# Ledger of designs, part 14: VHH binders against UPF0159 protein Ta1429

Target 1, 206 residues: UPF0159 protein Ta1429, of Thermoplasma acidophilum (q9hib2r271to476)
Amino acid sequence: EKVRLIKYSNEREEMQKVLALLMYPFAEDASGIISRIKAMELSEASAILERIRDLRKNRRMKVGRPFEAVNYVFEVTTNYGAFRDLQRHRFLSIVRKPLTVSYGFDVPPIIAKMPDLSEEYAEAMKDAERVYRIIKERYGAWIAQYAVPFAYRYPVVFTTNLAEATYFIELRSTPQAHFDLRDIAIRMYNEIKSVHPSLAGIIKFV
Key: E = the ipSAE of ESMFold2; O = the ipSAE of ESMFold2 at other seeds; V2 = 0.75 times the mean of E and O plus 0.25 times the DockQ between their complexes.

## First folded at step 4 (VHH; framework vhh_3k1k_2)

Design p3 (from g10 with S111Y; at its last look DockQ between E and O 0.02; V2 from the best seeds 0.00; counts 0 for: pae O 21.9 > 2, unsure alone 64.5 < 65, placed apart)
Fold by ESMFold2, look of step 4:
Parts: sequence; C-alpha cells; structure tokens
Structure p3 (fold): chain B 206 residues (1-206), chain A 122 residues (1-122)
Amino acid sequence: as target 1 above (206 residues)
Amino acid sequence: QVQLVESGGALVQPGGSLRLSCAASGFTFSNYAMRWYRQAPGKEREWVAGISGSGGSTSYEDSVKGRFTISRDDARNTVYLQMNSLKPEDTAVYYCATEGDYVWGSYEFDYWGQGTQVTVSS
C-alpha cells in the first residue's frame, strides 16, 4: 500500500500522556493530575479532546506541544521527487534502502495527457530498468541505484508525531496541494483514524 | 489460536436496524480494545467504532454517531455493533479487529475477522 502506519502505541496510554501534558500547567501538582488521568475513562478523555478540537477555529491554530508526545512510524511508497518534498516537513528517515526499479514508476500528469508522449516516456523508463538490471547484476544494488530515474517509486520509513502529522495533513490535504503530497496526507489521516479514532479528532481541517 | 468471527450481516431496508456480533477466542478478551471497521466496494477500509478493554469507553466515526452503538459482553467474549437508522451508504463488509501492543516493525498480534456483509437497499 502507498501509505502504511507500521508503529503506534495503545490509544488509552497515548491519550493519558497527552492529557497529562495539557493539564499539568494548570494543575495544583503533578501527582494529583496523574492520579485523576489514570482514573479517567476513555469517554471522559475523549470529551476533553473534543473540547480542545472545538477551540481550533482554523488550521493556523497549532494543536500544541503536548501532541508531540504521540509518535507514529509510517512507511510511504512514492516517487523520489515527491519524497524529497516530503522530507522538507522534518519527518525523520530511520531506514534507507538503495533506489530500485521494483516498485514501478509514475507518469507526470502533463505527459499522461498526451498518449504518444506517454508511450515514449514509458519506453524510456523501461530502457532505464534494463540498464539498472545490467549494472546490478555486475556491480550490485548500491551502484545500480544511480541508473534509477526519479519517477520510480520506493518505500521509505519515517517517524513523526501527532502534532507534526496534524500540521502536514491539514496543510497538504487541501485542493491546492501537489497531488502526490495530498494523496499521502489523506492516506496518513485515514491510517491514524483507524488505530487512534479519538486522537484523530484533533486533525480537524482535512 | 486467536479467532474473531463476525455474524449478523444481512440485507435490510433503509431506516432499519441490525445487530452485528463478533465472537472472540484465544486471548484475554477483557484486556483489549475491540474495533469495528467497514469497507464499501471501491473504497478504503474505514474505522467505525471502538470500545475499551474495560468496556466503559466508546468512540464513533462522525457519520455513525447517534445511530450505532458498540458494546461488549466479556463473559461471552463477544463485541456487538447495534446499527440503527441504517442508510444505503452504510452498505459494506464489516470487520471486527483487535491488536496487541505494536512494537517497532510488528504487532505482538494483529487479528481480524473474515467480515460480514451488510446491505441497505430499498
């Protein structure tokens, strides 16, 4: 799949962590707020998070530092050009592989509109694959990666947190965002929602 | 041997009600959150509802709030989804799921049922 959420923690524990950090500046002491949060049922915790969601009136209002405590690891498979744009969002790469031809390639939208040019483009990509495979057989994958055009896709694993993911998703899910990044943003949102349905509520402007 | 078996899917008229069941075995059911997902043809899988391991906390996708109720019976190792005021857009295969702690690169376990078909049509 293009976007996979491959690491996350139990939602109850993550919600407790976020709530402790949100409430601590206004609490009498740390022991009191931690005890209350440990006794809190998920419905109470969810109600508090919904009130915080309501306070965000537009995407320029950041979700706040406590949401940096919720961490995710994603695997994203996309073309190298789009991946370089993704890296500007301070996602950390934790696993790197050599570039390869094994995941196929993307056709730029401008070329995709022109059937004859699309055929020529695809033939050029197949020629690059042939060269890659010859070099790989003789010199190995690390050297062969230099023959891989940027249009080819590859998977990368990176880490993020809910605050950064919210910022990225809300920024890049808009109709004016580049198509590749918009698609990634929407898929990341759906993955977070599937495992953290209560916490995903903070991602409001999707 | 963990198993999750959904049942109760049926053809129902708009505005009708349906109760789905998911029978669980092979793990300490009361300690783990249970979730319902659905997948309509041509769409990606969508989370629908979740219930905590204690059974006291529930959450719902916005489009089903007020119409669907998740519950659990720990004595029977079963989670339920009561679906009221059904609409054609609720048509999907419904899946029951649970997972253990997710450790870097893998779950301790990640179990899904085979799904049950719910069809809402007039």
Scores: ipSAE 0.000, ipTM 0.097, lowest interface PAE 20.4, mean pLDDT 81
Fold by ESMFold2 at other seeds, look of step 4:
Structure p3 (fold): chain B 206 residues (1-206), chain A 122 residues (1-122)
Amino acid sequence: as target 1 above (206 residues)
Amino acid sequence: QVQLVESGGALVQPGGSLRLSCAASGFTFSNYAMRWYRQAPGKEREWVAGISGSGGSTSYEDSVKGRFTISRDDARNTVYLQMNSLKPEDTAVYYCATEGDYVWGSYEFDYWGQGTQVTVSS
């Protein structure tokens, strides 16, 4: 699985948190707001969120801080080049493994369109795998990492929130985005939508 | 500069089907999410459906889910709304919309077409 959503909370509870944070500045007290939100039907809560979505006119209008309260943990298996670009975003934490040849490699779209070049590319990757295994046997996995081409994949776990995920997804889902980041962005969107269909509506510009 | 032109609106019987088209010009169509809205007489304009710039994600207003399908053809700079199982409640002027972004000189705009009339009646 290239992108896997491994931790999320119940959508109704997450929606209640967001609504509480949105409404608190205008409330007489916190207990009154919580009571109203707990009594609210899911359809009513969804309608409020859809109205907030509709107020966003373009991707430059960021979602508000209340959406930072919705947290996710993702595992992404991608090539090292794409991982370096992914790190430029403000994710909360990142846990990674040593680089290896065990997860296979990616072929850039421009090379994939050319069958003869694609075969030459794959043979070069196989040669690098042979060198990696020789170095690993003699010097261990840490040193062998230096023989791993950037096209090879490795898994990384990171945390994020709905506000940051919205920003990343809307920025990187465009056709001009780096092909690997675009694929990751679309897959993250689909993962969120599958478990949080109402909250995913805030991700408007995908 | 930016133009959105809807077409395909017609009078149709309940249960019938229509395909609406929205031809876009004056911007890089593939960069933008596209949306359909509708407005019935005496009612507020409401969102109907949306499709991402990549075409990978679609979303729908609850009353049209399962009946309407949004799609896009980036080669023709056109977004479509396939409308099946039409009901009298779907009678409205349908608008195609997109939003400007930073690439266009840092200006924000809501761009809308002129609309196309869909009437569902026996």
Scores: ipSAE 0.000, ipTM 0.098, lowest interface PAE 21.9, mean pLDDT 80
ESMFold2 (binder alone), look of step 4: mean pLDDT 79; pTM 0.801

Design p4 (from g10 with G53Y; at its last look DockQ between E and O 0.57; V2 from the best seeds 0.00; counts 0 for: pae E 15.8 > 2, unsure alone 63.4 < 65)
Fold by ESMFold2 at other seeds, look of step 4:
Structure p4 (fold): chain B 206 residues (1-206), chain A 122 residues (1-122)
Amino acid sequence: as target 1 above (206 residues)
Amino acid sequence: QVQLVESGGALVQPGGSLRLSCAASGFTFSNYAMRWYRQAPGKEREWVAGISYSGGSTSYEDSVKGRFTISRDDARNTVYLQMNSLKPEDTAVYYCATEGDYVWGSYEFDSWGQGTQVTVSS
């Protein structure tokens, strides 16, 4: 799978944490907030989140720091070129493996439209694979990675939180975003929505 | 630490009824979905019934549908399995379970409890 959500917590507990942090500035007593939030029905909690969503009129209006309390870990498999663009997002922690030819390569859309160029591109990628295998056998994977073109894919694991994920998803799901990043952003949104349907409502501009 | 303790199993005649209980502690019970499983001698453990954290959605394995009812009492941190019209094929050790956090491709679970034995014989 291109995007996998590999760590998340129970949504109701996460919603309760976010609500507690949202309500704290207006409360006289911290223990009273916790009791009230634990007694709160899901429909009431969801309605509060929907009001926050409605107040966001555009993606430049951030979701607020209480949403930093909800954390996720993703595994993303995409080409190295696209992942270099992902690394430019300072709010995402990233762990990666050395480059390899084991996960195949992507063909840029403009080349994919031209059959003769697609064949030449694929042949060039196969040539790079042959060089990689020779270097790996003799000098190991760390040195061999220098023979891997950026079109090859590899998996990477990164951590984020709902506030940072909302910012990334809303920024990169726009039609003007690079195709690979847009696809990743939309898939991340769908993964969060699948496991946290109520919290995912805060991600409005996708 | 999460603890789940099953009780209420007994020897009953075909057509009889039993109510199983599962007492939960060590977590905020009202935030978690609960499930019942059973394991007959020499067989693999199988899912029997599930109930959402709110209690608004229930599901059942086909062979028990219409005969078993799962329910929960959040005030007592307890999930129940009402078993009616019991058949000899329902004979098994019954276990309750919940899903913890999702970590690296799987849900965290505490060890299974000891279960409670249900025997249906005539």
Scores: ipSAE 0.031, ipTM 0.521, lowest interface PAE 5.7, mean pLDDT 84
Fold by ESMFold2, look of step 6:
Structure p4 (fold): chain B 206 residues (1-206), chain A 122 residues (1-122)
Amino acid sequence: as target 1 above (206 residues)
Amino acid sequence: QVQLVESGGALVQPGGSLRLSCAASGFTFSNYAMRWYRQAPGKEREWVAGISYSGGSTSYEDSVKGRFTISRDDARNTVYLQMNSLKPEDTAVYYCATEGDYVWGSYEFDSWGQGTQVTVSS
């Protein structure tokens, strides 16, 4: 899987937390807010999120800080170039491990269209795998990673929140974004929507 | 503490019907999606049906679509599985469940209850 959502919490509880934080600045009484939110029907809660979505007229209008209360952990497997672009988003807390041959490699479309060149490309990747395994057995994974061509995929784990995920997704899902990051952004959106369909509505400019 | 108690299982003839119930306590039932699983002898537990916390979205495993209906009653903290047109392959222990946090590819659950036995003999 290129993008795995590997940690998230119950959506209804996350929605209640966000709504409480959204309403707090306008409230006279915090305990009254909590009671009101717990009694709130799904349709009313969803309507509030839809109104916030509607008020965002362009992707430069950030979602509010209450959406920072919804946290996710993703594992993203992509080529090293896309990984470096991903890690430049400093609001993502990234955990990395050494490069390896275990996650397969990307074949550029131009090469994939040329049968003889595709075969040569695949043989080069297999040769690198053999060298990697020899070095890993003798010297360990951290040294062996230097034998891994950058066409091989590089899985990373990172933690983010819905506010920062919205910013990243809306920034990188535009047609002018590099395809690798756009693909990651759209897949992250789909993962969030799959498990948090109501909260995902705040991500407007996909 | 989360507690889910299944009931309504019985021995029934092929083509028959049963309604299973799952009484819930120890959590805010209306905040949680509910699911039914079943485990046939010698097989792994498999998902059967799910219902969103609002009750507005339901989903079913392909072999039970059109025969089984999941529903919920938030006033009674109860989820139901109406099983119609029962077949011998529906024989299993049926369990209800809810989602805990999703952590590293798995949902966190409290321990499974005893379930309720459904037997369809021919």
Scores: ipSAE 0.013, ipTM 0.400, lowest interface PAE 7.6, mean pLDDT 83
ESMFold2, look of step 4: ipSAE 0.000; ipTM 0.264
ESMFold2 (binder alone), look of step 4: mean pLDDT 78; pTM 0.785
ESMFold2 (binder alone), look of step 6: mean pLDDT 78; pTM 0.785
ESMFold2 at other seeds, look of step 6: ipSAE 0.000; ipTM 0.258
ESMFold2, look of step 7: ipSAE 0.000; ipTM 0.279
ESMFold2 (binder alone), look of step 7: mean pLDDT 78; pTM 0.789
ESMFold2 at other seeds, look of step 7: ipSAE 0.000; ipTM 0.294
ESMFold2, look of step 8: ipSAE 0.000; ipTM 0.230
ESMFold2 (binder alone), look of step 8: mean pLDDT 78; pTM 0.792
ESMFold2 at other seeds, look of step 8: ipSAE 0.000; ipTM 0.205

## First folded at step 6 (VHH; framework vhh_3k1k_2)

Design q1 (from p4 with A33Y S111Y; at its last look DockQ between E and O 0.02; V2 from the best seeds 0.00; counts 0 for: pae E 21.0 > 2, unsure alone 63.7 < 65, grease 28.8 > 24.2, SAP .693 > .668, placed apart)
Fold by ESMFold2 at other seeds, look of step 6:
Formats: sequence, structure tokens, C-alpha cells
Structure q1 (fold): chain B 206 residues (1-206), chain A 122 residues (1-122)
Amino acid sequence: as target 1 above (206 residues)
Amino acid sequence: QVQLVESGGALVQPGGSLRLSCAASGFTFSNYYMRWYRQAPGKEREWVAGISYSGGSTSYEDSVKGRFTISRDDARNTVYLQMNSLKPEDTAVYYCATEGDYVWGSYEFDYWGQGTQVTVSS
């Protein structure tokens, strides 16, 4: 899969953490607010989150730091060029593999529209694969990485939180974003929405 | 005892429709996400669709988006998968599942139904 959500926690528990942190500055003590939040009906908790969503009038208005308490781990498989742009975002951690030919390659949309160029492009990628395997056998995977064109896919695992994910998704889902990052952003949004539908409401400007 | 029982799998012609059901018991159904997976011969099991515990959010794998609809009926403790415009590539055993926290490729607890066979062919 291009984008896979591989770690998340129960939404009700995550909503309670966010609400407790949102309310803490106004509470007499943490114990009292936590008890009240745990007793709260889902509909009431959801209504509070919807109000917070409504207060954001544009994507420059960041979600609050309490949303940093909701954490996700994603595995994203995309071409290495798009991965370099992905690295520019402040994700909590990232685990990488050496560049390799094992995950296939992407064809840029402009080349995909031209059948003769698309075939020539695929042959170039096949040639690069052959060279990579020769170099890897002789000199090891480290050196062989230099033979891998950026069009080859590069799977990575990274952690993020809902606040940073919101920023990334809202920034990169715009029509002006590079198509690879836009696709990743939209897929991340859909993954979060599928497991955390109430919390995903904070991601407003998709 | 948690139990998930799928039904509704059948042989159907290309372009046809089918509705799968998954009856749940042994837990508070309304507290849990429900998902459909499928496994074609010789392939890995793949996620197909998911629905939140409130029923407010649904999600779909790209190849079924627009053709399949997941829904739930909390009064009957049942999740459904409506499959329209079926293609031969949809042929698979379909499983429903419920799970706790998802941690590094597995769920904290992992309950699956027995599966129901869907075959799309002429």
C-alpha cells in the first residue's frame, strides 16, 4: 500500500486526552477534569471538537498543542524524490532503508501520457535495475544505492501526531502541491478518518 | 466469547451486486471499529473498507471506492458491505474483523470471522 497507518490508539481514549489537555488551563486540578471528561458522552465530546474545528477559519490557524497528544505511525512507500520533500516536515521520527530496486518505480504523469516515451522510460529503469544488482553483488548495497534512479519507490516508517499531520495534510492537499505529496496527504487523511472519524474533523482544509 | 459470523457470499455475474453481513456478539459492538478484508487465491489478505464505532466515518481501498459501501446497524450488532458493479478481480474470501489498538502490523486483540466466499465470473 502507498500509505499505511500502522499504529493508532482507541479514538475514545485519544479524544479524552485531547479534551483534558484543552480544559486543563481552566481547571482547579487535573484529577477533577479527567473524571468529568471520562464521564462525558461521545456526542458531547464530539460537539466540543466540532466547535474547535469551526473556530479555525483558514489553514494558517494551527490546531492547538493538545492535539499533539494523539500519535500515529505511518508507512509510506513513494518514489525517492517525493521522500526527500516529505523529510522537510517535522515528523517525530523516521526509519529508512537503503535505496533499492525492490519496490518498483513510478512514471511521471507527463511521460505516462506519451506511450513511446513511457516505454523508453521503463527500459531505462530496467537498465538501472540490472546495473544496481551487478554493483550490489560486487560492492554491496551501500555503493549500489548510487545506481537507483529517484523514480524508484522508497518505503519509510515515520511517527507523527495529529497536530503535525493536520498541518501537513492541509498544506499538501491543495491543488498546487506536487502530485506525489498531495496523494500522500489525501491518503493519510483518509486513513486517519477511517480509524478516528471524530478527531479527523479537526483536519478542516482538505 | 467474541464471535463474528459473515454471510451473503455467493457466485455472481460481472456487473452484479451482493450484500455481505457480519453479525457480532460477545462484546459491546457500538464501541468498536469494524473492517472488511478480503483474500484472493495466491494473494495477501487486504483491507477493503472500514467504519467508525459511531458510523460517522467510512473509508475504502481505492479499487472499490464508489462501488462498495460499508454500513452498520448497532441495533442488530451487524456490519454490512454492499458491493455493486462487481468485477472478476473482486473474487475473494471476505472477512469482517474487530480490533483494539493497532500496533506494528497487528491489533491489540484480533477477532476475525470465518469468511464468506465471493466469486465473480460468467
Scores: ipSAE 0.000, ipTM 0.201, lowest interface PAE 15.8, mean pLDDT 82
Fold by ESMFold2, look of step 6:
Structure q1 (fold): chain B 206 residues (1-206), chain A 122 residues (1-122)
Amino acid sequence: as target 1 above (206 residues)
Amino acid sequence: QVQLVESGGALVQPGGSLRLSCAASGFTFSNYYMRWYRQAPGKEREWVAGISYSGGSTSYEDSVKGRFTISRDDARNTVYLQMNSLKPEDTAVYYCATEGDYVWGSYEFDYWGQGTQVTVSS
């Protein structure tokens, strides 16, 4: 669908990695830390993460580097206009596909609530699809992609980590954010929360 | 005109309970996360609790965890702070707040209420 979490690791193992990195600066050696963390109950580990969450008083207080150890792969299908905004987040590693009309298009909320404009918008999209098909038949998909309006959906796969995801989600989940990116941010949050409920707690300002 | 109006502050005995309310107007309440802060005389204002615009994520200062509960009612444009097992250290003026737009590493417009006094003493 619009946002899919397609790769993640076991939460307890990810929590142990984060805790090891948090504790390392205060330890004599890594072996002692690893032993302590492996013996740690889930409730104890969760309490430490809750403490870290509580120390973040506002979104300007970023999560620490240890959370970069938790990695995710997402597939996001959104209009090309929103994709251009996504790529401005240079900490995302993105795998692209050529633009096509195959994934349908989005109607901006402002247009959707105006029936006259909504109908005209849909007609313009249908005309663009016709032109795309003609160009693709004659010149191939590479050239035809130039006929695809930015409202058409564009699937991307990207990798990120929990620190970067927290920054993105908290930045773009505000009501003032671009409507497409806000929706993506909320969906990313819900995907992370569903598989990593304890770690998702550090994403505080959603 | 953005307004946040706190109410429910009172004098209570240790171990007592209070429920604070924050009535919001002048903005689309359901789009904003809300927070409670408190300030005792001569001390810095400190964060107490927060709730996401969805209501699905809540957070608390360590000293109030398990005793205080933040909630919201979007139909009434109101945020609540249920305070149980009150202690003298909870004595403060309590403020409701929301954040404005993020600009140049800071929030552009922070909106605060006028505060409501909570006093915990025998």
Scores: ipSAE 0.000, ipTM 0.112, lowest interface PAE 21.0, mean pLDDT 80
ESMFold2 (binder alone), look of step 6: mean pLDDT 79; pTM 0.800

Design q2 (from p4 with A33W T98K S111Y; at its last look DockQ between E and O 0.73; V2 from the best seeds 0.00; counts 0 for: pae O 17.6 > 2, grease 30.7 > 24.2, SAP .749 > .668)
Fold by ESMFold2, look of step 6:
Structure q2 (fold): chain B 206 residues (1-206), chain A 122 residues (1-122)
Amino acid sequence: as target 1 above (206 residues)
Amino acid sequence: QVQLVESGGALVQPGGSLRLSCAASGFTFSNYWMRWYRQAPGKEREWVAGISYSGGSTSYEDSVKGRFTISRDDARNTVYLQMNSLKPEDTAVYYCAKEGDYVWGSYEFDYWGQGTQVTVSS
């Protein structure tokens, strides 16, 4: 699984929290608007979110800070090159394992088109795997990671919120984005949409 | 099996308009970016426009911005390219493309239709 949504909360409760935060500037206190929002029909709540989405004219206009209140935990398994680019985005935290050979490796498309070079590349990866396994058996995984070429994949866990996820997804889902990050962005969008179909509507520029 | 069928290509005068259609089948249409490309005689295929999964993001090659509009209808599994203010340099075979799948451990290229001919007379 290249992208897994590990943790999320109930959508209705998350929508109510976001709406309360959106309406707070116009209320006497937070508890009053919470009771009003709990009485609100789900369809009305969804319509309000749709209006907020409409106010964004382009992807550079960030969603409001109330959407920072919706949190997610993702596990993404990708090669080191894509991981470095992923890491440059503002996420709340990132947790990674040491490099390993257990998740396979990527073959760059340019190399994949050249049969002789592809064979040479695969032989190099196979040799590195042998060395990794010997070192791991004798000295442990942390030392063995130095034998792992950057083409190998490994999982990373990160936390984010809906505001930052929207920014990442809208930035990296364009056709000009590097294919690995675009794929990750689209899979993240689909995972969010699957569990939070109404809130995913705020992700406008996919 | 992925199938993309373009239609709507025609001979048109400079300044005219055309609407191209691409009927898609054999995949879950709403899960994929869709793109238009074009290829003039003796030239490489070039990207023209793209539209996101939701239809919320569109992008265009600089020479067609403001003249062309890409859209999609998920209920009909169809992508459109509305082409206005056509110029002779827009003459090409236009191809609809489905974004390739990312299979774990491999990359698949975009899938292409058969194309539809657009000719803008000089």
Scores: ipSAE 0.000, ipTM 0.147, lowest interface PAE 17.6, mean pLDDT 82
Fold by ESMFold2 at other seeds, look of step 6:
Structure q2 (fold): chain B 206 residues (1-206), chain A 122 residues (1-122)
Amino acid sequence: as target 1 above (206 residues)
Amino acid sequence: QVQLVESGGALVQPGGSLRLSCAASGFTFSNYWMRWYRQAPGKEREWVAGISYSGGSTSYEDSVKGRFTISRDDARNTVYLQMNSLKPEDTAVYYCAKEGDYVWGSYEFDYWGQGTQVTVSS
């Protein structure tokens, strides 16, 4: 759909990895830490994560480097404006397809409220689609993408980690955030929560 | 069907306090940001305060910071606005709002309650 979590690992294993990284700087021996963590009950591990969450007083307090070890791959289908804003975050890698008219276009709510302007907007999008198809037939999809207005949607795949995802989600889920990024942020949060309910608790300021 | 019912609006003197309540039903309350807006006579509706899913994050319009406190009780599906040190400029109809659902292809606006009147006058 609009935001899909397409790659993630088993939560218990991710929690153990995060806890090992949290504890290592304070230990004299790595093997002892691994043994303790493997023996740890899930409730104890979750309680440690809850304490770390509670110590964060605001969004500017980052979750810490151990959470960079939890990795995700997302597919997001959105307009080009929102994609440009996504690029400004610490996403690890991005793969995109050429711009196309195949996924439809977004209509801003302000335009949707004005009937004459909404009609002109839709006509402009249809004109752009016609031009795109002409260029694509003659010169191929790579050249044709220059005729695609930014309101058209397209899919992008990116990787991120839990620390960066927390920062993005907490920053962009606020009521004041631009509506496209806010929607993406909330959907990313819900996808993470669905597969990693305990780790998602670290995303406090949602 | 989303329903938001505001209550607690009253006539108060400057410097007084009020607590507004908003009872919510028809949606999973704990999944949504909740907001308060207000509309003074002859003016457009404006945002006042917001509170996150869990209550872990709150935000306020600058003119009400330190005087107003938003809170939520997920067990009772209720959001509150504690209003202290009220001023005549706070006179407005106050609306509880549920954040809209984001739908691919369009932005949905917030859902609104019926409003409750707050009047601050000597």
Scores: ipSAE 0.000, ipTM 0.148, lowest interface PAE 17.6, mean pLDDT 81
ESMFold2 (binder alone), look of step 6: mean pLDDT 80; pTM 0.809

Design q3 (from p4 with S30D T98K S111Y; at its last look DockQ between E and O 0.01; V2 from the best seeds 0.00; counts 0 for: pae O 24.7 > 2, grease 30.6 > 24.2, SAP .679 > .668, placed apart)
Fold by ESMFold2, look of step 6:
Structure q3 (fold): chain B 206 residues (1-206), chain A 122 residues (1-122)
Amino acid sequence: as target 1 above (206 residues)
Amino acid sequence: QVQLVESGGALVQPGGSLRLSCAASGFTFDNYAMRWYRQAPGKEREWVAGISYSGGSTSYEDSVKGRFTISRDDARNTVYLQMNSLKPEDTAVYYCAKEGDYVWGSYEFDYWGQGTQVTVSS
C-alpha cells in the first residue's frame, strides 16, 4: 500500500461542520442554522459544495478556512527523494523511521526504459543492500542507514486537513510535477474520494 | 466493492413475525442512509422503509406502518427489518439498499443487495 488513509471521520458530520463554519458569519440565529444543517439532505449539502467549487477558477484560489476542520491521517511509503519534496509542505505533521532496504526501491521511468542502464541501476541497488546488511550487523541500523540510496522506500505518517490536502493534490497532480509526488497526490485524492465522495468534489484541479 | 447480503427470509403463516438482516461491507456504513425495498412476483420493486445515516429518522410506506420497524447497528454494519403481523400481500423478495452518493448537485442510484425471499401463506 503506497498511500493509506488510516484516520478519517464520518462524512456527513464533517460536511455539517464545514457548512456550519461557512454559514455562521451570515446567520442571525446560531440554533436555527445548526438545526437546518442537521436536517439537510445529502443532496442539498452537496449542492452548496458544488457552488463553492464552481467559484474557484484556478489552482491558486484556496478552498477556504472552513475546510481546515476536516482532518486526515495518511501513511505513505515512498523513496527519500519524494520524501524531501513532501516535507516542504510545512502544514503537515510528519513522522518517519530510519532508512532501510526492507521496502524495496524505485526505478525512475527514464532509467526503466533503457535496458543497459536499468541493469546497472539494479546492480547498484543490490550492492548498497549488501553494504547496508554488513554495516547493520556490525554497527546497528542507525549507522547502516547511511548506506541506503535515495531510491529505497520507507514509510512516513502525516496528518493534514482537507484545505491543505486540496492545495497539495492540485499542486502536485500536474504532469510537470515530480513523478513520485504526482503519484502520491493522485492516490491521496482517490483515498479521500473513497471515504468522502461528496467532500472530495472540492478538489477541482486534479 | 460495495456488498449487501440479506438474510432471514422464510415461509411464515399470516399474523407471524420475521426479522430480516442486511450485512454491509465495502463502504463507510455510517455515512449512508439505508433502505428496504420489496418486489412481488410480476411487479415493480417498491420502497418499504428507510433509516437515516445516524438512525435518528425512520420512514415507512403506509401499508407497513405500525407493523414493520427498520433499525441499524453501526458496530456490526447491519440493517434490520422487523416485520410483525405479516399478511399474504407482504410476500416478496426483500432487498436492502445503500443510499447512492450525492455529488455535483445530483444523486446516484441506490446500490442493491441480492434479496431474500419472504413468503406469507397457510
Scores: ipSAE 0.000, ipTM 0.164, lowest interface PAE 17.7, mean pLDDT 82
Fold by ESMFold2 at other seeds, look of step 6:
Structure q3 (fold): chain B 206 residues (1-206), chain A 122 residues (1-122)
Amino acid sequence: as target 1 above (206 residues)
Amino acid sequence: QVQLVESGGALVQPGGSLRLSCAASGFTFDNYAMRWYRQAPGKEREWVAGISYSGGSTSYEDSVKGRFTISRDDARNTVYLQMNSLKPEDTAVYYCAKEGDYVWGSYEFDYWGQGTQVTVSS
């Protein structure tokens, strides 16, 4: 499982928080807005969010701060090169491990198109695994990780919110994005859509 | 040497159609995703559409979805942009772009052509 959504909250409750934060500046009092929002059917709340989606004309129009109230915890297993690029998006890392050969490796798409180079690439990875296992046995995992090529996969857990996830997904689902990050972005989108189908509608530029 | 040559730009009335072509040379064409960008006078160049190296995945900027279609012909080393229902806001120089090479899990910069002018008369 390359991308797993580990933690999320009930969608209706999350939508109510977002709507309350969106509407409060225009209200005479908080109790009236909260009461109206609590009485909304899911379809009505979803329609309001769809209108907000429609107002976003391009991906430079960031999702508003109310969507920061919706939080997620993900586990992502990807090659270490892509993981370092993922870190640039300021996701928090909750769980770290030393690099290892245990999760397999990725073959870049451009190499995968060339069978002879793909075989040479796989043999290089196999050689690195052999060296890693020797060093690990003698000197431990922290030293051995220096023998792990960037193509090997590395699982991490991080937290994010819907506003940050929207920015990341919309940025990295474009054809300009590296294939690995684009794949992660699309999988994150599908995971959010699976548990929060109404809120996922704010992720417009996928 | 990578070369990208755009053609098909013209003056057209609102609601009209144009087909842009981009002839590619100097690289293995079917190894790379291809993209279209556009730039109106005094504005930043913006992404318009993209197509994967295999042609199996396409993507579009929101304002052109349903009106524009990107396609590729690997036998002719050519990428196309079919533009329908053109609006004055589509007026720009359109650039063909080759996906930059993969380095350390991120894109290098795309390579761009010299562009072709599309003008939609209002």
Scores: ipSAE 0.000, ipTM 0.072, lowest interface PAE 24.7, mean pLDDT 80
ESMFold2 (binder alone), look of step 6: mean pLDDT 81; pTM 0.808

